# Miniprotein binders against q56419: the designs that were tried, part 195

Target 1, 326 residues: q56419
Amino acid sequence: MEGRTLEEVQEEVFKRHGVLVPKKELEDLAKALEEAGLLLTEKVEARLKEEEEKLKRERPMRLAGLSYPEGEREARAFLEAFRASYPGEGEEARVLLMPHLEPSRVPEVYGAALAALEKTPPPERIYLVGVAHRPLKEKAAALPVPFQTPFGPALPDLPALQALDALLPFELFNTPLAFREEHSLELPLFFLKGRFPEARVLPLLVARRSPELGEALKVVLRDFPGLLVLAVDLSHVGPRFGDTPLTRTLAEEARRRDLGFLERLAEGEPEAALAFLGANPTRIDGVEVVASLLPLLRERKGKVLAHRLDLEAPTLSAVGAGTLVL
Short names: E, the ipSAE of ESMFold2; O, the ipSAE of OpenDDE; V2, 0.75 times the mean of E and O plus 0.25 times the DockQ between their complexes.

## First folded at step 16 (miniprotein)

Design wd2 (at its last look DockQ between E and O 0.54; V2 from the best seeds 0.00; counts 0 for: pae O 2.5 > 1.5)
Fold by ESMFold2, look of step 16:
Structure wd2 (fold): chain B 326 residues (1-326), chain A 120 residues (1-120)
Amino acid sequence: as target 1 above (326 residues)
Amino acid sequence: SAEELAKKLEELLKKIEELLRKIIELAEKGKFEEAIRRVDKFIRLLEELIEKLKELVKNPLTKLLAEMIEELARAILELVFEVKDLLEQGRTEDAIEMIEEILKAIKLILEMVKKIAELA
């Protein structure tokens, strides 16, 4: 049967219970519920428009005092502590893969990224490519505004962003609200801005694989050289992500998938890295970024500096993070 | 039964009303961290409400009314994330205004749940 009208419901109540529920009272209540819903929706839309207008001018810090210190002095000490958590030496990176997971959960993985940055000549600009956690209107997006950090604003490279936009078959500056809460840019940017305070940034998000983005970036990088950063996490396993409780077997499989993926990338074989994951059963979130950037990753050899599958005891779940230089 | 489920929903909604009043009180006192923790609890209770409505949607007698409640509850859920953001920004008066609109909507849901209980 199809849905019932309020009148049909009221008639059934009369038949079943032998009493009348006033038709007018039920209709008035239903109308009030509908009107309340419309009002609340309008308030959400007004708030989102307000926030979108702010994002057209700048992107404020959302995680200061939560994931990293708000003050510049404390923020520099924070960077030094993270570098110290990785006792090894880095290598020069033209491409850096680093996590966007909460920094305190994987300190040596961020430390390895800092070690790589120590060996990397200060770039004029950083192509920071994160993973969209909100829907985008297109496959990828950018936000051409300053991103606030404890080290001052990370300024956008407007000429490079404009060149990139001109090469794409879609509007690059398409979803400002997607950047509002996007930690996959904010967390890596803290570390990058702290180490390269003069570098401009291209803050980019990928929602769905875009071969066009990778081809366009290859062209833009020739005219606007810089550091390419893939700000991605690896496996997501356990009940928080729809799995059975985390077992030793699932954790071992997640580690193997993470490392197999990273190792194939380190050999300059990004297509093989994607093929190794197949249907991506451990939900490595770097897949769409890697699939988009194939032209920039092919035949580029490097080294895996760090990896950690971080266990979330309260949720019986785990997230993988790694540092790769190419 | 649908009647037992509607009674459980009524109990949940009364608990939600009390929680919303507490959030207003905390926000007025400038206790934003405590207010935000209560908003997180409110979100969990609202998600529980929506989950329980799925059983009422399966019942042809209550389906229409439960769907109306669910639509409003989802609108509340969207707005509550903006309330949390306003509290994080310290925009006390704006947050309270939105919580009061949510409270009005919760009271309407409670009245409709009472009608569902009468249908059982």
Scores: ipSAE 0.677, ipTM 0.918, lowest interface PAE 0.7, mean pLDDT 90
Fold by OpenDDE base, look of step 16:
Structure wd2 (fold): chain B 326 residues (1-326), chain A 120 residues (1-120)
Amino acid sequence: as target 1 above (326 residues)
Amino acid sequence: SAEELAKKLEELLKKIEELLRKIIELAEKGKFEEAIRRVDKFIRLLEELIEKLKELVKNPLTKLLAEMIEELARAILELVFEVKDLLEQGRTEDAIEMIEEILKAIKLILEMVKKIAELA
């Protein structure tokens, strides 16, 4: 409510329309709704505070048993099946762009990521940069706690996280609740932890482009070398995203934008990749992440290993996913 | 008509109420997976309710009342995610308590929707 009471609106309706709506019953009911809403809000706030306190210790799995198996044995079989879904060989990655979409939708794209990880020497640490699907207090955030996985906890690299925080003009350790259900970290982390069980992780979220993040990370990576992972999806088109149902024309445009974006990244031209998207009419998810990491992507040549535009049939919508190594 | 829409909303709210009671029943029986699936169904029905409430807006009064209902419905939506989390954690008593509060709020929404229909 714009801070207007029912009484104020009744007065306004009377003044504007000459209709006296003072039903005491309506006022009593409106008051009861307001009181109920306040009570529910207080309960939500109390619960969120409890969850925030838990997130000071660890980030539990949220998608175990849903998107991937909870048990380690089954999780290993899951990894193997996803790897098998990609018939190609990978390349060594210094930078890996991979999806965070529901794995079952784009198995071969995750398989391509696994293929790249097979050719990658075990890193000491992984800089995992996801997309914030919830608002952050700052442009970017980190959660400096263990992330649970079926393969055991992914432990944070606290020294590297602290070094990053010290170079940023804002507090890096902000908005812990944004990490609670953030799948853009959880889903990629499953694959990364499964392949590199001993690697420490820097779980990062980007909500808005932060050139400062890329410059800071470029400095931190000198003292704290590791694998950079961009966990991003590509185009989002169709009714779920405000478009008409998927057509051949819309799908071709989404693919054109996805591939044109990835190819320019593969050429080491991230600014050209962003410029190619313009206003981003197909809503490529990874734009703010790439825009934040420009200093780390410049002049790095690589290869697009996989791409898929996956149809969600119930909504006639589609999401693009890709795997790129640099 | 506003009256026809109100009847549809009343029917939806009754389905929501029945569903919440079923979630409690399933939770009490330790059928957490089934309860969680019903919670997901509840979320979808509540989102449908919120969207249909916008159709009730015909004048400044109905707009205000719809906004008040929407605010409460959004608070319920946030709380139901916490219910799901509590059920996943096996915190059955806490989950049931929250569902009971949601049930009270749904009843108030139902009463308000009826009153809007009388005023339209």
Scores: ipSAE 0.150, ipTM 0.649, lowest interface PAE 2.5, mean pLDDT 88
ESMFold2 (binder alone), look of step 16: mean pLDDT 84; pTM 0.821

Design wd3 (at its last look DockQ between E and O 0.74; V2 from the best seeds 0.00; counts 0 for: pae O 2.1 > 1.5, pTM O .799 < .8, SAP 70.905 > 70)
Fold by ESMFold2, look of step 16:
Structure wd3 (fold): chain B 326 residues (1-326), chain A 120 residues (1-120)
Amino acid sequence: as target 1 above (326 residues)
Amino acid sequence: SAEELAKELEELLKKIEELLRKIIELAEKGKFEEAIERVDKFIRLLEELIEKLKELVKNPLTKLLAEMIEELARAILMLVFEVKDLLKQGRTEDAIEMIEEILKAIKLILEMVKKIAELA
């Protein structure tokens, strides 16, 4: 489709309507708009550079007062309410899959995660692997700084992060700004830090599947044992995600895909879980994380504790969330 | 029609300008929570502006000018998220500086919308 120059627009108006808009005035105004846009963009870039420098020192809470309470006392009560939303018992986890969806939308799924943590000996460190919602410069990234929580800072395990970085064919500490608003780490971390206040954290993001990450983590976990957490959501279906309107049949398919994926993971068969999804028609967002971490998931049997496909009525869309213990 | 839509955009932009001035007033008084609520309203109005521009983009006579407006409006949208963060930090002078730049950009958009009305 061809664009038109200002001259062509003005000429067409004159031909059609017999009215001429002054050429210089229009051109001056157009230039002023372009210059204003460049100035505003420069100011955004300056702000992002400022925030990037801050992220090299710490990662502040972004969702306090929005997704969870700001104060420690209220945050503790919040955790207890979520645990109560899941009346079942947990099971010890060496690997925990839990969501990063807004907690109030899937309270029993987070409650199931808390139930698992109750049965899990406090780890020295937590390998928290989320999904990058902003582009990374590499397939995966980490941010080796304290992450603030209502329960105090979650301190990074710097020796383990350094060991991981040394084993990868790319710089692990590559995209600080990607962590600025990354809820896939912040939301699970709230629950993890609340239950394990002394554990250090390796805050990791996956943008694209990285077999090298899984192999490196397998080595690092031998020297730096800890809890592996896959902070992922499941199916994403409906118009918000590029589908036709959500129907009962699409919702049923999404549930089937979610549970089939989780059940195959629970059998210690991560390759089969990925194969079951095929082209991933319901957009399970955990697939890139699982594909990266295959060496850590093989032959680990466990149990699906909870699942919910949460309906977003305003958008006629849904997102799946689950809790899996291996 | 393109003329009718341009008049609707002009009215919307005047509301946006008033809202931006209110945000400045609230920020100067240290009423940051109220200012942030008005920033959220501004974002919704700006998104409405961008949506209305889709009809002007479909019109060959106004397409180029509407695209220029949309480009600037999206730059404004990006900056306003930073304004919101600055207000949350209590950085009043920095937030107001950004809002004043946004206000200047809104005035330019209004001038261009008036030119679009003349082209109708």
Scores: ipSAE 0.701, ipTM 0.922, lowest interface PAE 0.7, mean pLDDT 90
Fold by OpenDDE base, look of step 16:
Structure wd3 (fold): chain B 326 residues (1-326), chain A 120 residues (1-120)
Amino acid sequence: as target 1 above (326 residues)
Amino acid sequence: SAEELAKELEELLKKIEELLRKIIELAEKGKFEEAIERVDKFIRLLEELIEKLKELVKNPLTKLLAEMIEELARAILMLVFEVKDLLKQGRTEDAIEMIEEILKAIKLILEMVKKIAELA
């Protein structure tokens, strides 16, 4: 209680209202609230410690039965349905940009990603770079454990992860609890594991732009070749994100920014893509990921396979999603 | 008025107490999906509580007490996510124990809100 004491409150109430609040009763209640808060905090800390210890062994599914089926048979049917939602053909990907939004919101965008994966030779490893929606201790992090999926565990590539850690100026294996509920890895991983069951995975999160990450990955990819996947969403507009309700003008601006970003990436000009966004007024989610991976995106030409701005009707908000191959 | 707001908070807290008891009942019956749905409702009601508490913090007379309640409400909010996780894992006993502690904390908040109403 840095500011006003209970005594000061008592005096102020007495001066204003002529009521003498029983100081002892307030003090006893304040103490009880403080003790209760401490006890609840201790229980949370104990639980978080237990979860952190579990995350040393594996990352369990959190969205199974919610965002995708838990059972393998049903999960395979889910993949086929999503693939069917995209009527186009895919292209071979060396770099895949795909969404991490709730799959049911943008099925054809995930379908486009699956179409690209059908044209992609099975990689030995997948560098899966997601967005940290929770704070990290460092600019980026990795979790070097199996990630559970309906298709079995996605096993980490420990040698490649260690090689990456050795090239970074910070500890890569930080903030394991940030991975516990991070959907930016879990949702894309479902699709990736379903198509490439034998691929090892490097699950990476980016919280802030790390040019060091891109330079390090460029070196690691020479000795440990694989598919690079950017699991990023695009514009976030509307009341959930601090805007007015979605209008035609706001939706057009979001689409313009999303497509202008993706098109410049498709031309192999990631710096131009970032510059095009400027202050990022429509809050493209993948900016920090792209900014971290510039060395890997430069001079790579590709194609935008799909884009959608999906309306969340209950909040009159919208999120952009896209699929890009490079 | 601060008094009217305090009465609204009391009503909200009573709904929260009833909801917590219902979550326990559902969990004890093995109705985990229904329990989790009620946990999500609890989160929404708690967020509403926190938002209403911001108005009490604006009042110099109630600011200190409201800040104390807000601190405890934030601790409850952290714990409820763990409750949801425990229910999903089938750790019913552990989940119920945590809910019972949350219920005790909600009762303390209710007592404090009543005192705020007396001061307003």
Scores: ipSAE 0.137, ipTM 0.660, lowest interface PAE 2.1, mean pLDDT 87
ESMFold2 (binder alone), look of step 16: mean pLDDT 85; pTM 0.827

Design wd4 (at its last look DockQ between E and O 0.49; V2 from the best seeds 0.00; counts 0 for: pae E 2.8 > 1.5, pTM O .741 < .8, SAP 70.342 > 70)
Fold by ESMFold2, look of step 16:
Formats: sequence, structure tokens, C-alpha cells
Structure wd4 (fold): chain B 326 residues (1-326), chain A 120 residues (1-120)
Amino acid sequence: as target 1 above (326 residues)
Amino acid sequence: SAEELAKELEELLKKIEELLRKIIELAEKGKFDEAIERVDKFIRLLEELIEKLKELVKNPLTKLLAEMIEELARAILELVFMVKDLLKEGRTEDAIEMIEEILKAIKLILEMVKKIAELA
């Protein structure tokens, strides 16, 4: 895999075209390009260090004004509108599965989550488990700082987070930068904080399945009871995800995989839900979270409240989202 | 052909240079929303640049030069996302500093693209 040197390039040009390119001019330009690259890399690294230090104190809103309103008054109206988009009634949740897809694309799916929260007694804390879209240093991570929302800061449950960290075979507080842009926590948190303003939060990310996380959380939840939220999306199909353009057949397969997965979870059979997906041909992103949390999902029955496979017309692709209460 | 691709790249880089100067102007005037819109356009042009450079990498004669340019263009792309964040935070001086370094790198890429066109 070795590349060519500038000398080799010059020799090849001469052999093919009979023209010598001035070697010093090429060397000067190549050196300048290399130096510019190193300088830009240093600036990127310096900025990332600044961002990392800020994240050790708080996690600011990054999607306010983009995915949800910035002001509290507008944010409460936003919640009401989303609840109204789901005409049904919810059911009390001890475990809630909800999406992290852009809210305006699946309004009734978030509305179903709000309907479930209406029936759910306000918890002291929320275990919010999202999907890491950036690499983590370990299988899972948490960020034990306030997360800003239009409804005020969502405060971390530090005792519960410390108890969780103590039970794991790896450092839980390991990758602050992964939380910087992580919408799988920010988008669900907006809805959760809006309905439970007094609840503390355990903001958790899963990158790779961790049976240890599920076992530890089962212990922590016994001592620190609260609402468990799986903030996951379902199928990802189409060219944006490496498939052919969306067809009726691909959409039918994605819906079948989404609903089959959710229904088996609703029957208290999370192992069967995972087995149903096999090689996960439609790329349901909830798999690693469910696989981590098996001890918390077994024999817990519930109901699928909503599902949508959302078409991205410009990319001829689709993403599935659902709401499940257990 | 490699000559045609290099001319397309040269035109693209000139558009990018003009766009970067406009972003600086807008940021200096405090027009951050307009500056951010131009940063989004710049990102799209950078992605187009990178794709065209992949075509030049397939040409054995120009491969080394194209690979060096592509590496720098990817570093620029990473820095551009940070420029967008700085503008959202109202950190005008920091944003302009990064844009000026990007502009220097773009000019170097343009010189190398012109050299590639001469090799064709």
C-alpha cells in the first residue's frame, strides 16, 4: 500500500510525456500542504480540548431552535401539539421505548410516548439509555453533569450514577466528547424533562452490547427506583444506509422487522426479539441497547402504542420509529 | 480526463475561495444566520471537491498529488464544522481566525491543482 514519492512521480511523467516538472516547485508545494494539514489538525485538537472541559461541567442544548423550540413557553406548546398528534390513550410505563429520530418526522410516535408519560407516576429519576453515534472508549458511558433543556437543567442522579459505576468492570465516565452532539439523549430528554421536571436523570449511551450494564442496572434500579427509557430507532433502509432505493418490498420488510421486534419485546421475550432479527438486515439500531438490558426486559409484558416507517424522499431511504410500554 | 477534472477542481476552488471571503464579511457584520447559511454551502462544495479528488486518485499519473490534496481537504472539512459552532456561539474572532487558515489551505490546494493540470 505504499504511495509514490515525488521523485517517482517526476520520473513517470518524463517517461510518459517527455517533460520534466521542476522538482523543487513540487517539493515546496507538497511541504506546504503537509504543514497546512498539521496546523489545521492542531486547531481541531485545541477546540476539542475546550469542548471536553465544558462537557465536564454541563451539557448544553445543541438542537434548540432546530428540532424543538428554544423558549420554555414555545417548548410547552410543542409538547401539547405532539401529544395531540396521537389520538389514543397511554398506559403506565415502568420501561418506555421511544425514538430519537427528528420529532417532526414522527410526531405521533413521540405523542404516544407523551400519552404513556401521562399515565406514569412522576419518577424520582429517569434512566435514559441512548445509542452512541460516536465511538466510546468502553461498551457504554455516562456523563454525570446537568443537561440543559428549555425547561431548565436536567440534573444528574449522582448517587445512582456512582453506584452504577462501582458495579461495572470498566470506567462509566469515559468519553465526554461522545455526548457533545448525541441526539439520542437530547431529543428524548426534551420530552421527558417537559413532563417530569423534578426527575433527575442518568444519561447513558451504549456503543456495544454489555451484559454487565444490564446486570448492574438491575441492582441499581432496586436501590434507586425510576423510569427506564430505551431511546432507540428501528429499521434504517435505503441508499443512505447502503441499500438500493426504497421499494415497496424493502419497506414491507422494514415494517415487518420493526413490528416483529417490538411485539416480541412486548411479550416479555427480548431474546426472541433479538433472534427474530437474525443478522439484522434492516439495521435496527436498538439491538445493542436491548442486548445490554436483557435482565430488565425479561418477562415484562406490555404494549406497542405506535410505529411509523418514515420516508426520506430526497434520499429514497426510510427510518422506523416506535413507542413501546412495558 | 485528468486535465478536465483539474479544470473542474480549479473552478470549484475559486467558488470556495469567494464563499469563504463572504463568510468572513458576514461574520464581521454580525450577520451570523447568513454566515451559517454560507458555511452550509461551503460544506457542500467541500464534499464535491473531495469526491472529484477521488477520481484523480484513480489516475496513476496524478495519484500522489491528489492524495495529498484529499488529506488536506478532509482536515479542512473537520475545521469547517467547528467554524459553524463558533458562529452559533457568536465567537466572531475565533471563527474568522479559523476561516483565514482554511483560506490559506484552499489557496495551496488551488496551486497544486494548477500543477496537476500542467501534468495532464
Scores: ipSAE 0.288, ipTM 0.734, lowest interface PAE 2.8, mean pLDDT 87
Fold by OpenDDE base, look of step 16:
Structure wd4 (fold): chain B 326 residues (1-326), chain A 120 residues (1-120)
Amino acid sequence: as target 1 above (326 residues)
Amino acid sequence: SAEELAKELEELLKKIEELLRKIIELAEKGKFDEAIERVDKFIRLLEELIEKLKELVKNPLTKLLAEMIEELARAILELVFMVKDLLKEGRTEDAIEMIEEILKAIKLILEMVKKIAELA
C-alpha cells in the first residue's frame, strides 16, 4: 500500500472521533481483501487476455437488453418509438452531431438524429467518432472489426481505416480493450445501423485532441466519402461531476454553454465554439472530438435540431445532449 | 453521512449476495437464460456499488478502506463477464465455481463496509 497506512487511518479516527479502531481487526480484513484481490487478479488478467483475443474478431453488444432491445423486431419498434418522440422534420446531414447518453434519458434528441438520417441519402460508410471514457495509448484509436447490433453486424471499412492509419503519425489500431464497453460508439451505432444497414463503419475514439486526425480524415474523406458522426454529450453538471446539486442558475449556465457551443458549430465556426467554452467549466464532453475534427467542421453551416439538459434525479446531476446537422 | 452510506452499501451487498446465490441455483437447475438475466442484474447492482463507493473515497477517514473495496469490486466486475460467457457456453461447473469465489469476495467487502460504518 503506497498510500496512507491503516495506522494513519486509525490515528486520524482516534484524533477526530476519540474512537480507537481495533488495528488488528482492520489489518486482518485488509489482508483478507488483499489476498482475495490477488487471487482474482490472475483470473482477471486471463479474462482480459481472452477479451482482447475476442476483440480481434468482433465487438459484441454490451448494452443489448439494457439500453436497447436485443431482438431485431423489438429493436425496430424501439427505433420507431424514438423517431416518434421528435415531432419535427430532419435535415440532410453530411456531419451529424448526436448524443451517446442513455437513450431513455433523451429520447427526443435521438429522435431528432433519426429524423436527420431519414433525410440523408444512405452513405457507403459512416465515420463514427466517439469519446474515449477510458484511457487510450494514443490520442485516438480505431477497432477494425465488426460491431454487433440487433440489426446484424456493422462491418468495418478496412480500406478507409487503413488509409487513415497510413496518414496518422501514431498507430490507429491501439487499445482494443477501450472499445469493449465504450457506450459512446455502441449507442449511436444502434440508431445508425438501424437506418443504414448496408453502411460500413469506421469506429473511432478520441481521448485527447488530435489535429492530425482531422487533417487525415479530411484527406481520407475525399477518396472514401461518407457520413461523419460525432457521438458526443454536452455539459455534465452536479454532484456526480464535482458541482453542487443542480440549481436553476447552474442549469441555465449549462444550457447557455451547450447551445452557445452548438450554435457556433451550426454557423461553421468550430474554433469560436471551442473559444466560447474557455476552460469548459460545465464539462462539455465533446470538446476533444470537436477540437480533433476542426478541418471537417469549418465553414459548414447547419442547424441545431434538438437539445436537452436531462436531470438525473438520484444524484441531482444533469447531462446535456444535442443533435446538430451540418 | 458516512454511516448512512455504509448502511446503504450493506443493504446493497446483501441483495448482491442473495442474487449470486440465486444465479447458482438457476445454473444448477439448467435454467441458463434465467441465470444470465440475473447476471445482468448483478452487473447493474455492482456498478451501483462502485458508484456509491466513490462517495466513501471522498471521506478522508474511509478513503483507504473504500479504495481497497473498489479495487476488489472492479476485479469482480471483470469476472462477471466471464461468468456470463461460461453460462452461455454451457460450462456450468466453471461458472458456479467462479460465482462462489465472487461470493467470498462480496462477503469480505460486506465485512469491511461494516467496519467503515463503525468508524463513522
Scores: ipSAE 0.118, ipTM 0.611, lowest interface PAE 2.3, mean pLDDT 87
ESMFold2 (binder alone), look of step 16: mean pLDDT 84; pTM 0.817

Design wd5 (at its last look DockQ between E and O 0.65; V2 from the best seeds 0.00; counts 0 for: pae O 2.3 > 1.5, pTM O .768 < .8)
Fold by ESMFold2, look of step 16:
Structure wd5 (fold): chain B 326 residues (1-326), chain A 120 residues (1-120)
Amino acid sequence: as target 1 above (326 residues)
Amino acid sequence: SAEELAKELEELLKKIEELLRKIIELAEKGKFDEAIERVDKFIRLLEELIEKLKELVKNPLTKLLAEMIEELARAILELVFEVKDLLKQGRTEDAIDMIEMILEAIKLILEMVKKIAELA
């Protein structure tokens, strides 16, 4: 509160208007509001604890029937439609950068990822690195449980996750609730599990850049080979993100920054890619993930397969998405 | 102006009460998809309530009371997201218990809005 009490408010009203609100009645009502708020908050906390305990056993689908079909048959047809939206050929990927934006907004970008997966030998495991949209207790986190998909559970690679945890200077399994609604893992996982149904998964989130994570992953990947996936979006521009309304100039700047970032990554120069963005004025979503994974990206050359800056007409804003193979 | 805004808040709170009772009715009948649609509408109305409270916080006379209402409204918003999840899980009795708690909180907000109108 700004230092005023209910008593001060009552006295001020009396001086200005010649009336006095009963002090006890107002005090009782204010206490009732505070008590009700505490009770509701307690109920939310109990619910979150219940959900946290569930997340220690499995991570259920949250976007089935919303972002992708719930049934396996329909989900397979969905994948085929997305592959068809990208008429090009893929390339084998050791590292794949793909979006986590709503799939219907950037169908050819997800299609390009599927094209790359077609050329990629089935990996034993997938290192899926997303962006934490809820705070983490540490710079990064993992959730070592099955993630449900329409294609069955994506099983965790527990030995690789434990090896990763052992190499980090912080507890890796630190914030289960951050995974509850985390679409940056769920949306890419749908496509990855659909293509590689036998692969185990390391579901990872980055909140803040962690050089330690990249160094640890470099070691773990040598002992536990697999596909590294950076599940990140690119520019976020327009009023929804704190800008003026989207203009042609702002959109062109966002495209230039997205493509310049991806092209420098494709040249095996991740430090140059980060330097190119500077203060990241178009809010490219992937910077903290890339900054964490520098040891895995250096000198690894590849190709940008797709890019779209997708307009959100109601908000006059846009989000960029791309597909990069390394 | 504060009196006019308080009347707008009263009208909004009346709509909210009617909507919450409809959600209970739908949940009791097992019409979860329809109940969830009404929860989405309730969320929009609650967000509208919170936006209107920002005008009251600009007035030094009503600021304290409006902030108390806003705090409770935000707690309601947090709980209603859990109500929606419970309905998706088909946990009718748990969802209704929470909606009843929200209804009691809405009645308290209405009482405080009436006090703000008296200050006008």
Scores: ipSAE 0.714, ipTM 0.921, lowest interface PAE 0.7, mean pLDDT 91
Fold by OpenDDE base, look of step 16:
Structure wd5 (fold): chain B 326 residues (1-326), chain A 120 residues (1-120)
Amino acid sequence: as target 1 above (326 residues)
Amino acid sequence: SAEELAKELEELLKKIEELLRKIIELAEKGKFDEAIERVDKFIRLLEELIEKLKELVKNPLTKLLAEMIEELARAILELVFEVKDLLKQGRTEDAIDMIEMILEAIKLILEMVKKIAELA
């Protein structure tokens, strides 16, 4: 207990409220809780070591049967239904920005991504750049193992990953446990693997802006060409994210921020897109990813295919999602 | 009031305890899918517990005790995901052992919450 002791709390309670807390009983319970916590922590650590060793071989599905079907047949039907939810046609993508939000919340946005992938020649490899929702040891990380999907394993491009690692000032292969439950890779990968079963994958996470990553990737992409995918969400507004409940004004601001960000990216002005957000008051998720990939996004013109601000009714909160091709 | 919140926490903890016992029973019977569904329910109830504990942390009188409970609850939450994985792997004995440990920790939390209610 690095903080206040039970004795200090007891004294404070007595001084403020005139109540004598039964010290011995609380001390005994506190000790029992501490001992239980230590025992559980030891078990967690042992289990995490086991999971880390497994992640040296493969990354299993975590969201199969929850966010998408586990079976291949059902998974194909799922893809078709999502594609059908977007009535438009896609465009060829060299860079695809797509969401990583729960697919059922924004089906037409994923449908737009699928529409773009239909117009995209099968890449040899996919650079899949997600958002780290857990801390990384470094600004960015990669996991150089097969990612399981209903369509079979998404195999890593080890030569391209090694080339990337060699150009970075930090170890790329860090924090493997951050990939274990990271949905920002798993959800987009379902759609990508379903469309491009033979493509190798570079699963990348960004925790903090890394200009070095974008410069390194720009070099690697010359020798190892492929599709760049930014798996990012947009605005996060409402009580879950520290705001008041969603109002028309808050929703309009979130949409304005999302669309203004995407439109500037579509014009090939990623620096202007970042500058437009300023302090990012609506908490656009993809900011650190875009900031890391500036060299790859500059002067690329494209099109916004879809956008949605999806309401989570139980929390009166909303998350923005978009699909952009470059 | 802190007392009302403590009573709500007690009720929630009792539901959690019953659920854990049911998970063990289902696992012992080889009903892994049903057990996993109950594990998912456990996760939701535990998340609710953690959110309610944040309200206790706002009370200066109970802050330290609530923080200790929250730390243990977070450790439990991490273990529950492991329980789910163990059940999926058919490692029933290991899963049950972990659930039993969690159950004992939940009992301790319940006792502490009762004491918080007595102080509130």
Scores: ipSAE 0.107, ipTM 0.616, lowest interface PAE 2.3, mean pLDDT 87
ESMFold2 (binder alone), look of step 16: mean pLDDT 85; pTM 0.826

